# Designs tried in a protein design chat: VH-VL binders against Rhythmically expressed gene 2 protein (Reg-2). Part 30

Target 1, 260 residues: Rhythmically expressed gene 2 protein (Reg-2), of Drosophila melanogaster (Fruit fly) (q94915)
Amino acid sequence: MRSLSRFRLITFDVTNTLLQFRTTPGKQYGEIGALFGARCDNNELAKNFKANWYKMNRDYPNFGRDTNPQMEWQQWWRKLIAGTFAESGAAIPDEKLHNFSNHLIELYKTSICWQPCNGSVELLQQLRKELKPEKCKLGVIANFDPRLPTLLQNTKLDQYLDFAINSYEVQAEKPDPQIFQKAMEKSGLKNLKPEECLHIGDGPTTDYLAAKELGWHSALVHEKSYAYLVKKYGEDIDRDHVFPSLYDFHKKISDGAVVW
Below, E stands for the ipSAE of ESMFold2; O stands for the ipSAE of OpenDDE; V2 stands for 0.75 times the mean of E and O plus 0.25 times the DockQ between their complexes.

## First folded at step 15 (VH-VL; framework fv_bexmarilimab)

Design t1 (from k1 with heavy chain D104N S105P; at its last look DockQ between E and O 0.89; V2 from the best seeds 0.89)
Fold by OpenDDE, look of step 16:
Structure t1 (fold): chain C 260 residues (1-260), chain A 123 residues (1-123), chain B 108 residues (1-108)
Amino acid sequence: as target 1 above (260 residues)
Amino acid sequence: QVTLKESGPTLVKPTQTLTLTCSFSGFSLDEYGVGIGWIRQPPGKALEWLAHIYWDDDKRYSPSLKSRLTISKDTSKNQVVLTMTNMDPVDTATYYCARVQTYNPSGYFLDYWGQGTLVTVSS
Amino acid sequence: EIVLTQSPGTLSLSPGERATLSCTASQSVSSRYLHWYQQKPGKAPKLLIYYARLRQSGVPSRFSGSGSGTDYTLTISSLQPEDFATYYCQQYGSSPFTFGQGTKLEIK
């Protein structure tokens, strides 16, 4: 992994990079809904979850942090959950909504809802083994709510990481340059330069291009072909820095096949 | 390939209602996060946002023109219609429809535009 | 409303020169809401930069965007003949979603 020795800061996205859902939110919501007497079709829940995710982010960005007046992130999720079930034909009574939503909110802090992405744990283990914390910091940069630290603890990923930045706490979400700057600051590294930083994520714009535009190195973990990605997002995506998984990334790095 | 095209009258009398249709292809308004926006540009002047409609039928209007504007979509026809009432010569402009797009669900931009249609308001 | 003020109103340069266009917002705008468009005479606007810094597909690398808060900049490192046009910044964060008044880049 000699090619990574040049970096003093390596950061990862979380959702669909380090961690992924064990089951779709729709299925998970369906299971919990059933316990609370709200029975819905899982496919409908999945569909409406996605819809409400877009709507909530549109209307109340950064889990409510960027809303005026500010919305609490718990309320943000409560509204999303309420909408998801209501649109699925199982509106949750207001008197039950708080307890129901809190249950889901707490559940998603645990490993019950999350699993490591392919190769994530192995990569982190190897990096931590080879890279001393005083020389290279490992961190997370995620568009996430304040539950991120707890999630990382519960999934035991925190043992490999020196810090974790969530967009809610820093009041900036990717691709805003501020969140990347906050990560650099949080690293505690003196005289850290952008070219000494590597960001790895699944978002072509929010992770890869955002980091690259700041002068960081960037790796994109994505299932789509390079041809698709470059057509959609432009030629600024480097073919050599696109990987189908962190497992593949790790393999390529180990083989010395990645040039930065 | 994404394409948009504006259609409607090019000449409107004062106090009449303007109805413009945006016909598009290469994408669907069933796609999450996608929308259609309307922008106008008086001759030799800057661009002005008028309204847009999202995939979920959420509608946004310019506050100053809200009372005069109505936007609607027909997803099955890949069309969005904008109506503007009580037209005045000051409303003479090239009217554009454009796709509202996002790569971060909180941030939207106009990535594809129609060629625009010049609407002249004159007695 | 958020007023976007572009400067200069007109910029006269020669091919090969560096162009710097400014967009100042009356209040803070997140970078994810700030975009740049290019418009040539008689043509529709074209998305150039989205999210303040990211080039739209097909946009040459000589175009770059930067800035934060109230101050944003579009830079063209080396002007090509086809770059002479009017450039608009736009914010898509707060209604109404306003445009700047534009900067006309003309050939000297």
Scores: ipSAE 0.934, ipTM 0.960, lowest interface PAE 0.5, mean pLDDT 96
Fold by ESMFold2, look of step 16:
Structure t1 (fold): chain C 260 residues (1-260), chain A 123 residues (1-123), chain B 108 residues (1-108)
Amino acid sequence: as target 1 above (260 residues)
Amino acid sequence: QVTLKESGPTLVKPTQTLTLTCSFSGFSLDEYGVGIGWIRQPPGKALEWLAHIYWDDDKRYSPSLKSRLTISKDTSKNQVVLTMTNMDPVDTATYYCARVQTYNPSGYFLDYWGQGTLVTVSS
Amino acid sequence: EIVLTQSPGTLSLSPGERATLSCTASQSVSSRYLHWYQQKPGKAPKLLIYYARLRQSGVPSRFSGSGSGTDYTLTISSLQPEDFATYYCQQYGSSPFTFGQGTKLEIK
C-alpha cells in the first residue's frame, strides 16, 4: 500500500463504487407494487423510474433540499414513486400512497436492495488495517439523502469509515467544490492540502474531474474504456488512473503499479 | 457527430409571426436529460435566452417574452419549432438553437450550437 | 432575475500574457449552474467551461474557471492568437436563464 501512503484523506462515492443495487428498480418496484395491488410491467417501471429520476433532479434538486420551498427528502421520494407507477399504468391509491412509498424507502436502506461492488469490502478492509485513522482518514462523499449512514451500517461498511457526507444534509452536492471542502473539514485533519487527498468514484464529472480540478488526486472506477471516456469527457482524464473495478484498483495498488 | 441547424425566414415584417425550425442529428430527444434551447443575439449585443424544451416535453419561456413564444418538438423528425408572434424591429437578431445537456441530472448547459440564422424585422 | 455583470467590458492583451475575466452575479449561483462560452465574430458560441470549473472536451488546459457564490473567474494562463474573442458567462439555474453582457478580449 506504499502508493497510498502519501494520502491523509481517502474518500469514496457510494453508488456503483462501494455499493450497487442487487436488482434493478424496475424489478424491485414491480414486486412491491404487486404486494400493494399496483401491478405494472417491470420494463415500464424501469423506464419511468429513470424518467422520474431526471425530472425530480431537475425540478427539485438535491432530494428537495435546494428547492424553495424546501421539500423533505421522503416527500421527494414519494413524488418520484407515485409518478413512476402512474406513468406505468397503475396509480397508487391515495389512501395507500404514504405507506407504500415508505415501504420502498425503508427497503432501500437495507442489504435487501444493495450489495457491495466487486472488491469494495476487501479494499476497505486492507486500507483500515494498514492506514490507521491517526495517519489517514477514510470517508464517503455521496450525492445522497439522509439514509446514507443507515445504509452503510446495514451493509457493514461503516466499520471501515471515519465519516460519511451526504449532499442533502450538508446542502451541497458534487461536482460543486463545497462538498469536497466540507469533507476536508469533517476529516478533522490539520493543515490538510488538496494534494494529500484522494477521491475514488464512478462519475467522470461528479467524482473524477471535480476532485482533480480542486487539486486532489482521483481515481475513476468505470466499465467503459479509457478511449470512450476521454472522447466523451475530455482529455483531463488520466489513463493511468482509470480502473474497471475496485478489485482491479486494489490489485494495481498492491502491485505498486500506480503512480500519482 | 452532433449537429444543429436553424431554418426559417430571414426577413419578417412588423406584426408578423416568426416560425423557426431546429433540425438536429447525432442525438435524440428520447435521451434523458436532453433538450433544445433557443437563444438570440441582436447585432453587436449580448446573448438572450428565449425558451427551451426538454426530452419530457417540459417547456420554459423567458418571462418577458412568454406571451409571444411557443415551443414544440417532434421527436421522430428530430425537430424543435419556435414560434414568436407580433415581431418588431427590436427583435432583429441572429437566432440560435442549441442542445441542452446535463451530467448526473443536475446542472444544465448548452454544449452544441447551430450556426444561427439572422432574422431581420423591417417594413 | 439573476443579472450577470462581466468585467472588464474590453480587455486588450498581447499573446503570451495571462487574461483574467470576471463574472459577478446579482445573487448567489451554485457552481454547477455557471458556464462560460467563447464566441468569435460571425460564429456561434462554443461551450468552454461547464459547472464553473470543468473544461469541455477539446478545450486546452490553459483555460480554467474558478469561483463560487456571486464571483466567478475565467483565466487563460498564456494567451494564444486564437483566444482573441468575446467571452460570456451564463447561469442556467434560475429562470430566466441569463448571460453576462460579454468581455471582448482583443489583441493589444
Scores: ipSAE 0.860, ipTM 0.927, lowest interface PAE 0.9, mean pLDDT 92
ESMFold2, look of step 15: ipSAE 0.848; ipTM 0.920
ESMFold2 (binder alone), look of step 15: mean pLDDT 92; pTM 0.945
OpenDDE, look of step 15: ipSAE 0.933; ipTM 0.961
ESMFold2 (binder alone), look of step 16: mean pLDDT 92; pTM 0.945

Design t2 (from k1 with heavy chain D104S S105P; at its last look DockQ between E and O 0.88; V2 from the best seeds 0.89)
Fold by ESMFold2, look of step 15:
Formats: C-alpha cells, structure tokens, sequence
Structure t2 (fold): chain C 260 residues (1-260), chain A 123 residues (1-123), chain B 108 residues (1-108)
C-alpha cells in the first residue's frame, strides 16, 4: 500500500462504490408490493423507480433537506414509493402508505437490500491494517439520508471507517465543495491540504471531477471505458485513475502501478 | 452527435402568435433528466430564459411571460414547440433552443444549443 | 428573482494575459446551479463551466471557475486570440432562471 501512504485522508462514496443493492429496486419493491396486495410488473417498477428518483431529486433536492420549507427525508421516500407504485398500475391506499413505506425504508438500511461491492471489504480491511488512524483517516462522503450510519453498521463496514458524512445532515450535496470541506473538518486533521486527500467514487462528475477540481486526488470506479468517459465528461479524467472495480483498484495499488 | 435546430417564421406582425419548433437529434426526450429549453436574445442584449420542458412533461415558464407562452413536445418526432402570443416589437430577438441536462441529482444546465433563429416583429 | 451582475462590462487584454470575470448574485446560489457560457459574435452560446467549477467536455484547461454563495469567478489563465467573446453566467436553480448581462472580452 505504499502508493497510498502519502494520503492523510481517504474518503469513499457508498452507493456503487462500497455497497450496492442486493437485488434491483424493481424486484425488491415487487416482492414487498405483493405482500401488501399492490402487485406490479418488476420491469415497470424498475422504470418508475428510476423516473421518480429523477423527479424527487429535481423537485425536492437532497432528500427534502434543501426544499423550502424542508421536507423530512422519510416523507421524501414515502412520496417516491407512492409515485413509483401508482405509475406502475397499483396505487397504495393512503391508509396503508405510511406502514408500507416504513417497511421499505427499514429494509433499505440492512444487508437484506445491500451488499458490499466486489473488493470493497478486502480493500477496507487492508487499509485499516496498514494505514493506522493516526497517519490516515478513512471516511465516507455520500449523497445520502440519515440512515447512513445504521447502514454502515448493519453491513459491518463501520469498523473500518473513522467517520461518515451524509448530504442530508450537512445540508450539502456532491458536487458542492462544501461537503468535501466538511469531510476535511470531520477528519480532525490539522493543516490538512487538498493534495493530501483522496476521494474514491463511482460518479464521474459528483465524485471524481468534483474532488479533483478542489485539488484532491481522485479515483473513479466505473464500468464504462476511458474513451467513453473522456468523450462525455471531458479530458480532466485521468486514464491512470479509472478502475472497473475496487478489486482492480486494490490490485493495482498493491502492485505499485498507480502514481498520483 | 447532438444537434438542435430552430424553425419557424422570421417575420411576425404585432399581435400575431409566434410558433417555433425545435428539431433535435442524437438524444431522446425519453431519457431521464433530459429536457429542452427556450432562450431568447434581443439584438445586442443579454440572454433571457423563456421556458423549458422536461422528459416527464414537467413544464416551466418565465413568470413575466407565462400568460403568453405554451411549450409542448412530440417525442416520436424529436420536436418541441414553443408558442408565444400577442407578439410586440420588443419581442424581436434571436430565439434559441437548447438541451437541458444534468450530471448531478438536482443541478441542470444547457449543454448544447441550436444555431438560433432571428424573429423580427414589425408591421 | 435572482439578479446576476457581471463585472466588468468590457475587459480589454492582450493574448497571454490572465482574465478574471466576476458574477455576483443578489441571493445565495448553490454552486450546482451556476454555469458559464461563451458566445462569439453571430453564434449561439456554448457551455464552458457547469456547477460553477467543472469544465464541459472539449473546453481547454485554461478556463476555470470558482466561487460560492453570491460570488463566482471565471478565469482564463493564458488568454488566446480565439477567446474573444462575450461571457455569461447563469443560475438555473430558482425561477425565473436568469443570466447575467454579460462581460465582453476584447483581445488587443
């Protein structure tokens, strides 16, 4: 891990970086819907989940925190769930919506709905072993609601991390500079410089470019080719810092094949 | 390759209704987070946002012009239409359509623009 | 309504010089809603910087954006002759979505 020893702070995104859904929202929502008598086609649920994800983020930013007036994040998810089922042909009756939505909200903070991405646990284990907290802090920066600490506990990743920042609590989302600045503050490190920070995530804009432009070093875990990424997101993406997975990242770091 | 092109009349009389069409290619309005916006620029003046329509048919209008504007889409034709009623010489401007895009959960921007069409309002 | 005031109105510089263009908002604007466009005479605007500080694909590295809250800046680190244009900032977060009045960059 010599190529990482120069960093005093390493942060990770969560969704599709450290953790991923165990099954698609279409399948998971479909199973729970059947239990409550709201039967829908899994493909329609998947499409409408994605549609409502975009609508809710557009109309009620940051899980409702950045809405004027603020919306509670649980209400934000209830509205997303209600819309997803209604648009898929099975509206949830108002008297059942609260309990139905709470069931899904509770499931999605557990390992029933989430699993580690390939290589994430092995990387964190080795980092914690070799980069001791007095030399390097390990953290999370995620566009996420307040379930984040509980999710990290339930998936057993919290033991490897010194802190976690969720966008709802700090009222700032990636790519906003403020959430990265708050992570530096949360680390407790004195005289921390941006070039001593590494951010690892799957978002070309929200993770990679956002951190890189602030003077941090950045690594992108993404399944698309470098050529695709440069064409879409520009030449600021460094070919040597794009990896198909954390497993590949870990291997290349261990081989000394990454330079910053 | 993303392209947009505005079409419609270049000369309109006062009180008439202007109808502009944005024809585009290289993307579809059924893509999540995508939209088409209309912006105008009077000769020698700054840009002014007029309206936009999102992939889910959500529509937004400039409040000062809302009573005069209507925006609609035809996804099968890759077209968006803007209608502006009761035209006046002060509405003389170059009218642009542009793609509304996002790379973040809630932040949108105009990444590709049409060439624009000059609409002159005079008797 | 959020008014974006750009300064200076006109900036005359020689090739190779550093240009600094200011955009001041009448109310705080999240950086994810603040964008910069370049417009050359007779042509449509072109996106340069989105989310206040991120370069659009194909934009040279000499262009950079910074700022937060009410104060935003576009910087061109080494001015090239082709950078002659008018530059607009835009907020796309609060309706009506507004543009600044523009800064005209003249190259001597």
Amino acid sequence: as target 1 above (260 residues)
Amino acid sequence: QVTLKESGPTLVKPTQTLTLTCSFSGFSLDEYGVGIGWIRQPPGKALEWLAHIYWDDDKRYSPSLKSRLTISKDTSKNQVVLTMTNMDPVDTATYYCARVQTYSPSGYFLDYWGQGTLVTVSS
Amino acid sequence: EIVLTQSPGTLSLSPGERATLSCTASQSVSSRYLHWYQQKPGKAPKLLIYYARLRQSGVPSRFSGSGSGTDYTLTISSLQPEDFATYYCQQYGSSPFTFGQGTKLEIK
Scores: ipSAE 0.862, ipTM 0.924, lowest interface PAE 0.8, mean pLDDT 92
Fold by OpenDDE, look of step 15:
Structure t2 (fold): chain C 260 residues (1-260), chain A 123 residues (1-123), chain B 108 residues (1-108)
Amino acid sequence: as target 1 above (260 residues)
Amino acid sequence: QVTLKESGPTLVKPTQTLTLTCSFSGFSLDEYGVGIGWIRQPPGKALEWLAHIYWDDDKRYSPSLKSRLTISKDTSKNQVVLTMTNMDPVDTATYYCARVQTYSPSGYFLDYWGQGTLVTVSS
Amino acid sequence: EIVLTQSPGTLSLSPGERATLSCTASQSVSSRYLHWYQQKPGKAPKLLIYYARLRQSGVPSRFSGSGSGTDYTLTISSLQPEDFATYYCQQYGSSPFTFGQGTKLEIK
């Protein structure tokens, strides 16, 4: 992992980078819904969850933080959950919605809903073993609500990380430069330069290009081919910095096959 | 390849209703986060947003022109229709349709445009 | 509504020179909501920069975007003949969609 010795800060995205859902939100919602007497098709729930995700981010960005007036992040999720079930033909009664949504909100900050992505834990373990905190900080930069620290603790990823930045608390979402700047500040490192930073994520624009544009080094973890990615997002994506998984990234780094 | 094309009358009389159709290919309005927008540009002037419609049939209108505008989509035909009532010579402009897109998914922009159609309002 | 003011109105430069175009918002706009378009005479606008800093696919590296809050900048490091056009900034941080009045980049 010699090629990483040049970095003083390495940051990761969370969703679909370090952690992924054990089951689709639709399936998870379906299971919990059934307990509350709201039965519907899991495929419909999955579809409508995704739809409401887009709607909510469009209308109330950053989990409500960027809304005027501001929407609380719990209310943001409650609205998403309500819409998802209502559109699936299983509307939650108003008198139950608060308790129901709170149950889901609490559930998704636990390891019940999340599992590590392929190679994530092993990579973090190896990095922490080889890179001392005094030399290199490991952090998280995620478009996430305030539950992020608790989630990282509950999944035991916090033991490898020096800090975690969520977009809600810093009031900036990727690809905004501010959230990356906040990460640099949170690292506590003096005279840290962008070229000494590496960001790893699954978002071609929000993670890879965003970091690269700031002068950071960047690695993209994505299932699509390079040809697909460059066609869609442009030639600024470096073929040598696209990996199908963190497992693959780790392997190539260990083999000395990655040049920055 | 993404393409958009505007169609409709190029000459409209004052007080009449303008109906424009945007036909597109290379994508579908059933894709999450995608929409179609209408923008106009009077000769020698700046761009002005009119309206757009999202994949979920959510509609947004210019506040100043809202009372005159109606936007609708036919996903099966890959078409979006804009109607503007009570046309006036001041509404003479090139009218564009464009794809509304996002990667965030909160920040929306117009990444592909039609060639535009000049609509003249005259007696 | 958020008003975008571009400056200068007209910029006269020669090929090879550096161009700096300014876009000032009447209130703060996140970079996620600020975009740049290029329009040549008789043609439709073309997306140039999205999210204030990211080049659209096919856009040359000589184009770059920067800024935050109320002040954003489009820079062309070395002008090519094909770069002479009108440039518009656009925001959708709040309704409605609004465009700047444009900066015309003309050959000196």
Scores: ipSAE 0.931, ipTM 0.960, lowest interface PAE 0.5, mean pLDDT 96
ESMFold2 (binder alone), look of step 15: mean pLDDT 92; pTM 0.944

Design t3 (from k1 with heavy chain D104T S105P; at its last look DockQ between E and O 0.91; V2 from the best seeds 0.89)
Fold by OpenDDE, look of step 15:
Structure t3 (fold): chain C 260 residues (1-260), chain A 123 residues (1-123), chain B 108 residues (1-108)
Amino acid sequence: as target 1 above (260 residues)
Amino acid sequence: QVTLKESGPTLVKPTQTLTLTCSFSGFSLDEYGVGIGWIRQPPGKALEWLAHIYWDDDKRYSPSLKSRLTISKDTSKNQVVLTMTNMDPVDTATYYCARVQTYTPSGYFLDYWGQGTLVTVSS
Amino acid sequence: EIVLTQSPGTLSLSPGERATLSCTASQSVSSRYLHWYQQKPGKAPKLLIYYARLRQSGVPSRFSGSGSGTDYTLTISSLQPEDFATYYCQQYGSSPFTFGQGTKLEIK
């Protein structure tokens, strides 16, 4: 892992980078809904969850933080959940919605809903073993609500990380440069330069290009081919910095096959 | 390949209603986050956003022109229609349709445009 | 509404020179909502920069975007003959989704 010795700050995205859902939100919602007497098709829930995700992010960006007036993030999720079930033919009664949504909100803070991505834990373990906190900080930069610290604790990823930044609390959402700047500040490192930073994520624009444009080094963890990615997002994506998984990233780094 | 094309009358009389159709290919309005927007540009002037419609049939209108505008989509035909009532010579402009796109999905932009169609309002 | 003011109105430069175009918003706009378009005479606008800083696919590296809050900048490091056009900034955060009045980049 000699190629990483040049970095003083390494940050990760969370969703679909370090952690992924054990089951789709639709399936998870369906299971919990059934407990509350709201039965519907899991495929419909999955479809409508995705739809409401797009709607909510469009209308109430950053979990409501960027809305005027501001929407609380719990209310944001409650609205998403209500819409998802209503559109699936299983509307939650108003008198039950608060308790139902709170149950889901709390559940997604736990390891019940999340699992590590392929190679994530092993990579973090190896990084922390080889890179001392005094030399290199490990952090998280995520478009996430205030539950992020608790989630990282419950999944035991916090033991490898020096800090975690969520977009809600910093009031900036990727690809905004401000959230990356906040990460540099949170690192506590003096005279930290962008070229000494590496960001690893699954978002071609929100993670890879956003970081690269700031002068950071960037690694993209994505299942699509390089040809697909460059066609869609442009030639600024470096073939040598696209990896199918963190496992693959780790292997190539260990083999000295990555040049920055 | 993404393509958009505007169609409709190029000459409209004052007080009449303009109906424009945007026909597109290379994508579908059943894709999450995608939409179609309408923008106009009077000769020699700046661009003005009019309206757009999202994949979920959510519609947004320019507040100043809202009372005159109606936007609708036919996903099966890959078409979006814009109507503008009570046309006036001041509405003479090139009218464009464009794809509304997002990668966040909180931030939207216009990544592909039609060639535009000049609409002249004259008696 | 958010008013976007571009400056200068007209910029006369020669090929090879550096161009700096400014876009000032009447109120703060997130970078996710600020975009740049290029328009050549008789043609439709073309997306150049999205999210204030990211180049659209196919856009040369000589184009770059920067800024935050109320102040955004489009820079062309070394002008090419094909770069002479009108450039518009746009905010897509608050309705109405307004454009700047444009900066015409013309050959000196």
Scores: ipSAE 0.935, ipTM 0.961, lowest interface PAE 0.5, mean pLDDT 96
Fold by ESMFold2, look of step 15:
Structure t3 (fold): chain C 260 residues (1-260), chain A 123 residues (1-123), chain B 108 residues (1-108)
Amino acid sequence: as target 1 above (260 residues)
Amino acid sequence: QVTLKESGPTLVKPTQTLTLTCSFSGFSLDEYGVGIGWIRQPPGKALEWLAHIYWDDDKRYSPSLKSRLTISKDTSKNQVVLTMTNMDPVDTATYYCARVQTYTPSGYFLDYWGQGTLVTVSS
Amino acid sequence: EIVLTQSPGTLSLSPGERATLSCTASQSVSSRYLHWYQQKPGKAPKLLIYYARLRQSGVPSRFSGSGSGTDYTLTISSLQPEDFATYYCQQYGSSPFTFGQGTKLEIK
């Protein structure tokens, strides 16, 4: 872990970096829908979940926090869920919508719906052993609603982390610089320089480029090839800092193969 | 390999209706988070946003011009059409279409532009 | 309506010099809604910087963006002959979506 010794702060994204869904939202929504009498095809649910994810983020950014008037994040999810089922052929009656949506909202803060990404637990365990809090702070920066602390607790990742920042509560989303500055402040580290910070995430724009342009170091964990990523997002992506998984990142760090 | 091209009349008379077509390739309006916007630029002046249409058929119009504008898409033809009624000489401008894109579903920008078409409104 | 005021209106510099272009918004704009475009005479605009500070693919590293809230800056660290053009900032967060009036960067 000597290649990480220059860092006083290491932060992670959550979704598709530390944690991933156990099944697709289409399959999970389909199972719960059947339980509550809202029968829909799983492929239609998956398609319409993604469609409503884009619509809700466009029309009600940051889970409704950055909207005028502000929308409560639970209402944001209820609207997304209602639209997803209605567009898939089985609208949920208004009298049942609150309970149905609340069931899904509660389920998605647990390890029933989430599991660690490949290598994430092993990496965090070793980082906590090798980089004690007096030497390096470990944190989370996520575009996420206020369920984040409970999710980290229920998946047992909170024990490895010094803090977690969610975009809803701080009223700032990646790639905006404010959320990264909030993380530096939350770390409590004095005279922390950007070049002493490493951000690890799966978002080429929201994580990798955003942190790099602030003078942080960053690592991109992504399933797509380097060639694909550079073609879409530009040459500011460093080939030597792109990894297919945290397992591969951990291996390369352990072998001393990463230069910052 | 994204390309966009504006087509339509280059000369119109006052009070006529202008119809412009944006033909594009290298992407589809079936892609989540994608759209087409229309922007104009009077000779020697700044850019002015007119309208855009998203992949889900959501439409936005410049408030000062909305009574004169209609935007529509035909995803199967890779085309977007802008109609502007009651043309006036002050509407003389180069009209551009551009792809509306996002890398987060909340922040949009215009990443590829057509070459533009000059529309002159005179007798 | 959010008015974007660019300054200076015209900037005359020589190749090799540093250019600093300002964009001031009448109301706060989240950086993910603030973008910069380059337009050469007779050509369509070209995206340079999105989300205030991130370079579009193919844009040289001499271009950088910074700022937040109401004050944004485009910097070109060492001007090349091809950089002499008009530059526009744009906000795409609040309707009507607006552009600044432009800064013309011309050879001295």
Scores: ipSAE 0.848, ipTM 0.922, lowest interface PAE 0.9, mean pLDDT 92
ESMFold2 (binder alone), look of step 15: mean pLDDT 92; pTM 0.945
ESMFold2, look of step 16: ipSAE 0.843; ipTM 0.920
ESMFold2 (binder alone), look of step 16: mean pLDDT 92; pTM 0.943
OpenDDE, look of step 16: ipSAE 0.934; ipTM 0.961
ESMFold2, look of step 17: ipSAE 0.837; ipTM 0.916
ESMFold2 (binder alone), look of step 17: mean pLDDT 92; pTM 0.944
OpenDDE, look of step 17: ipSAE 0.935; ipTM 0.961

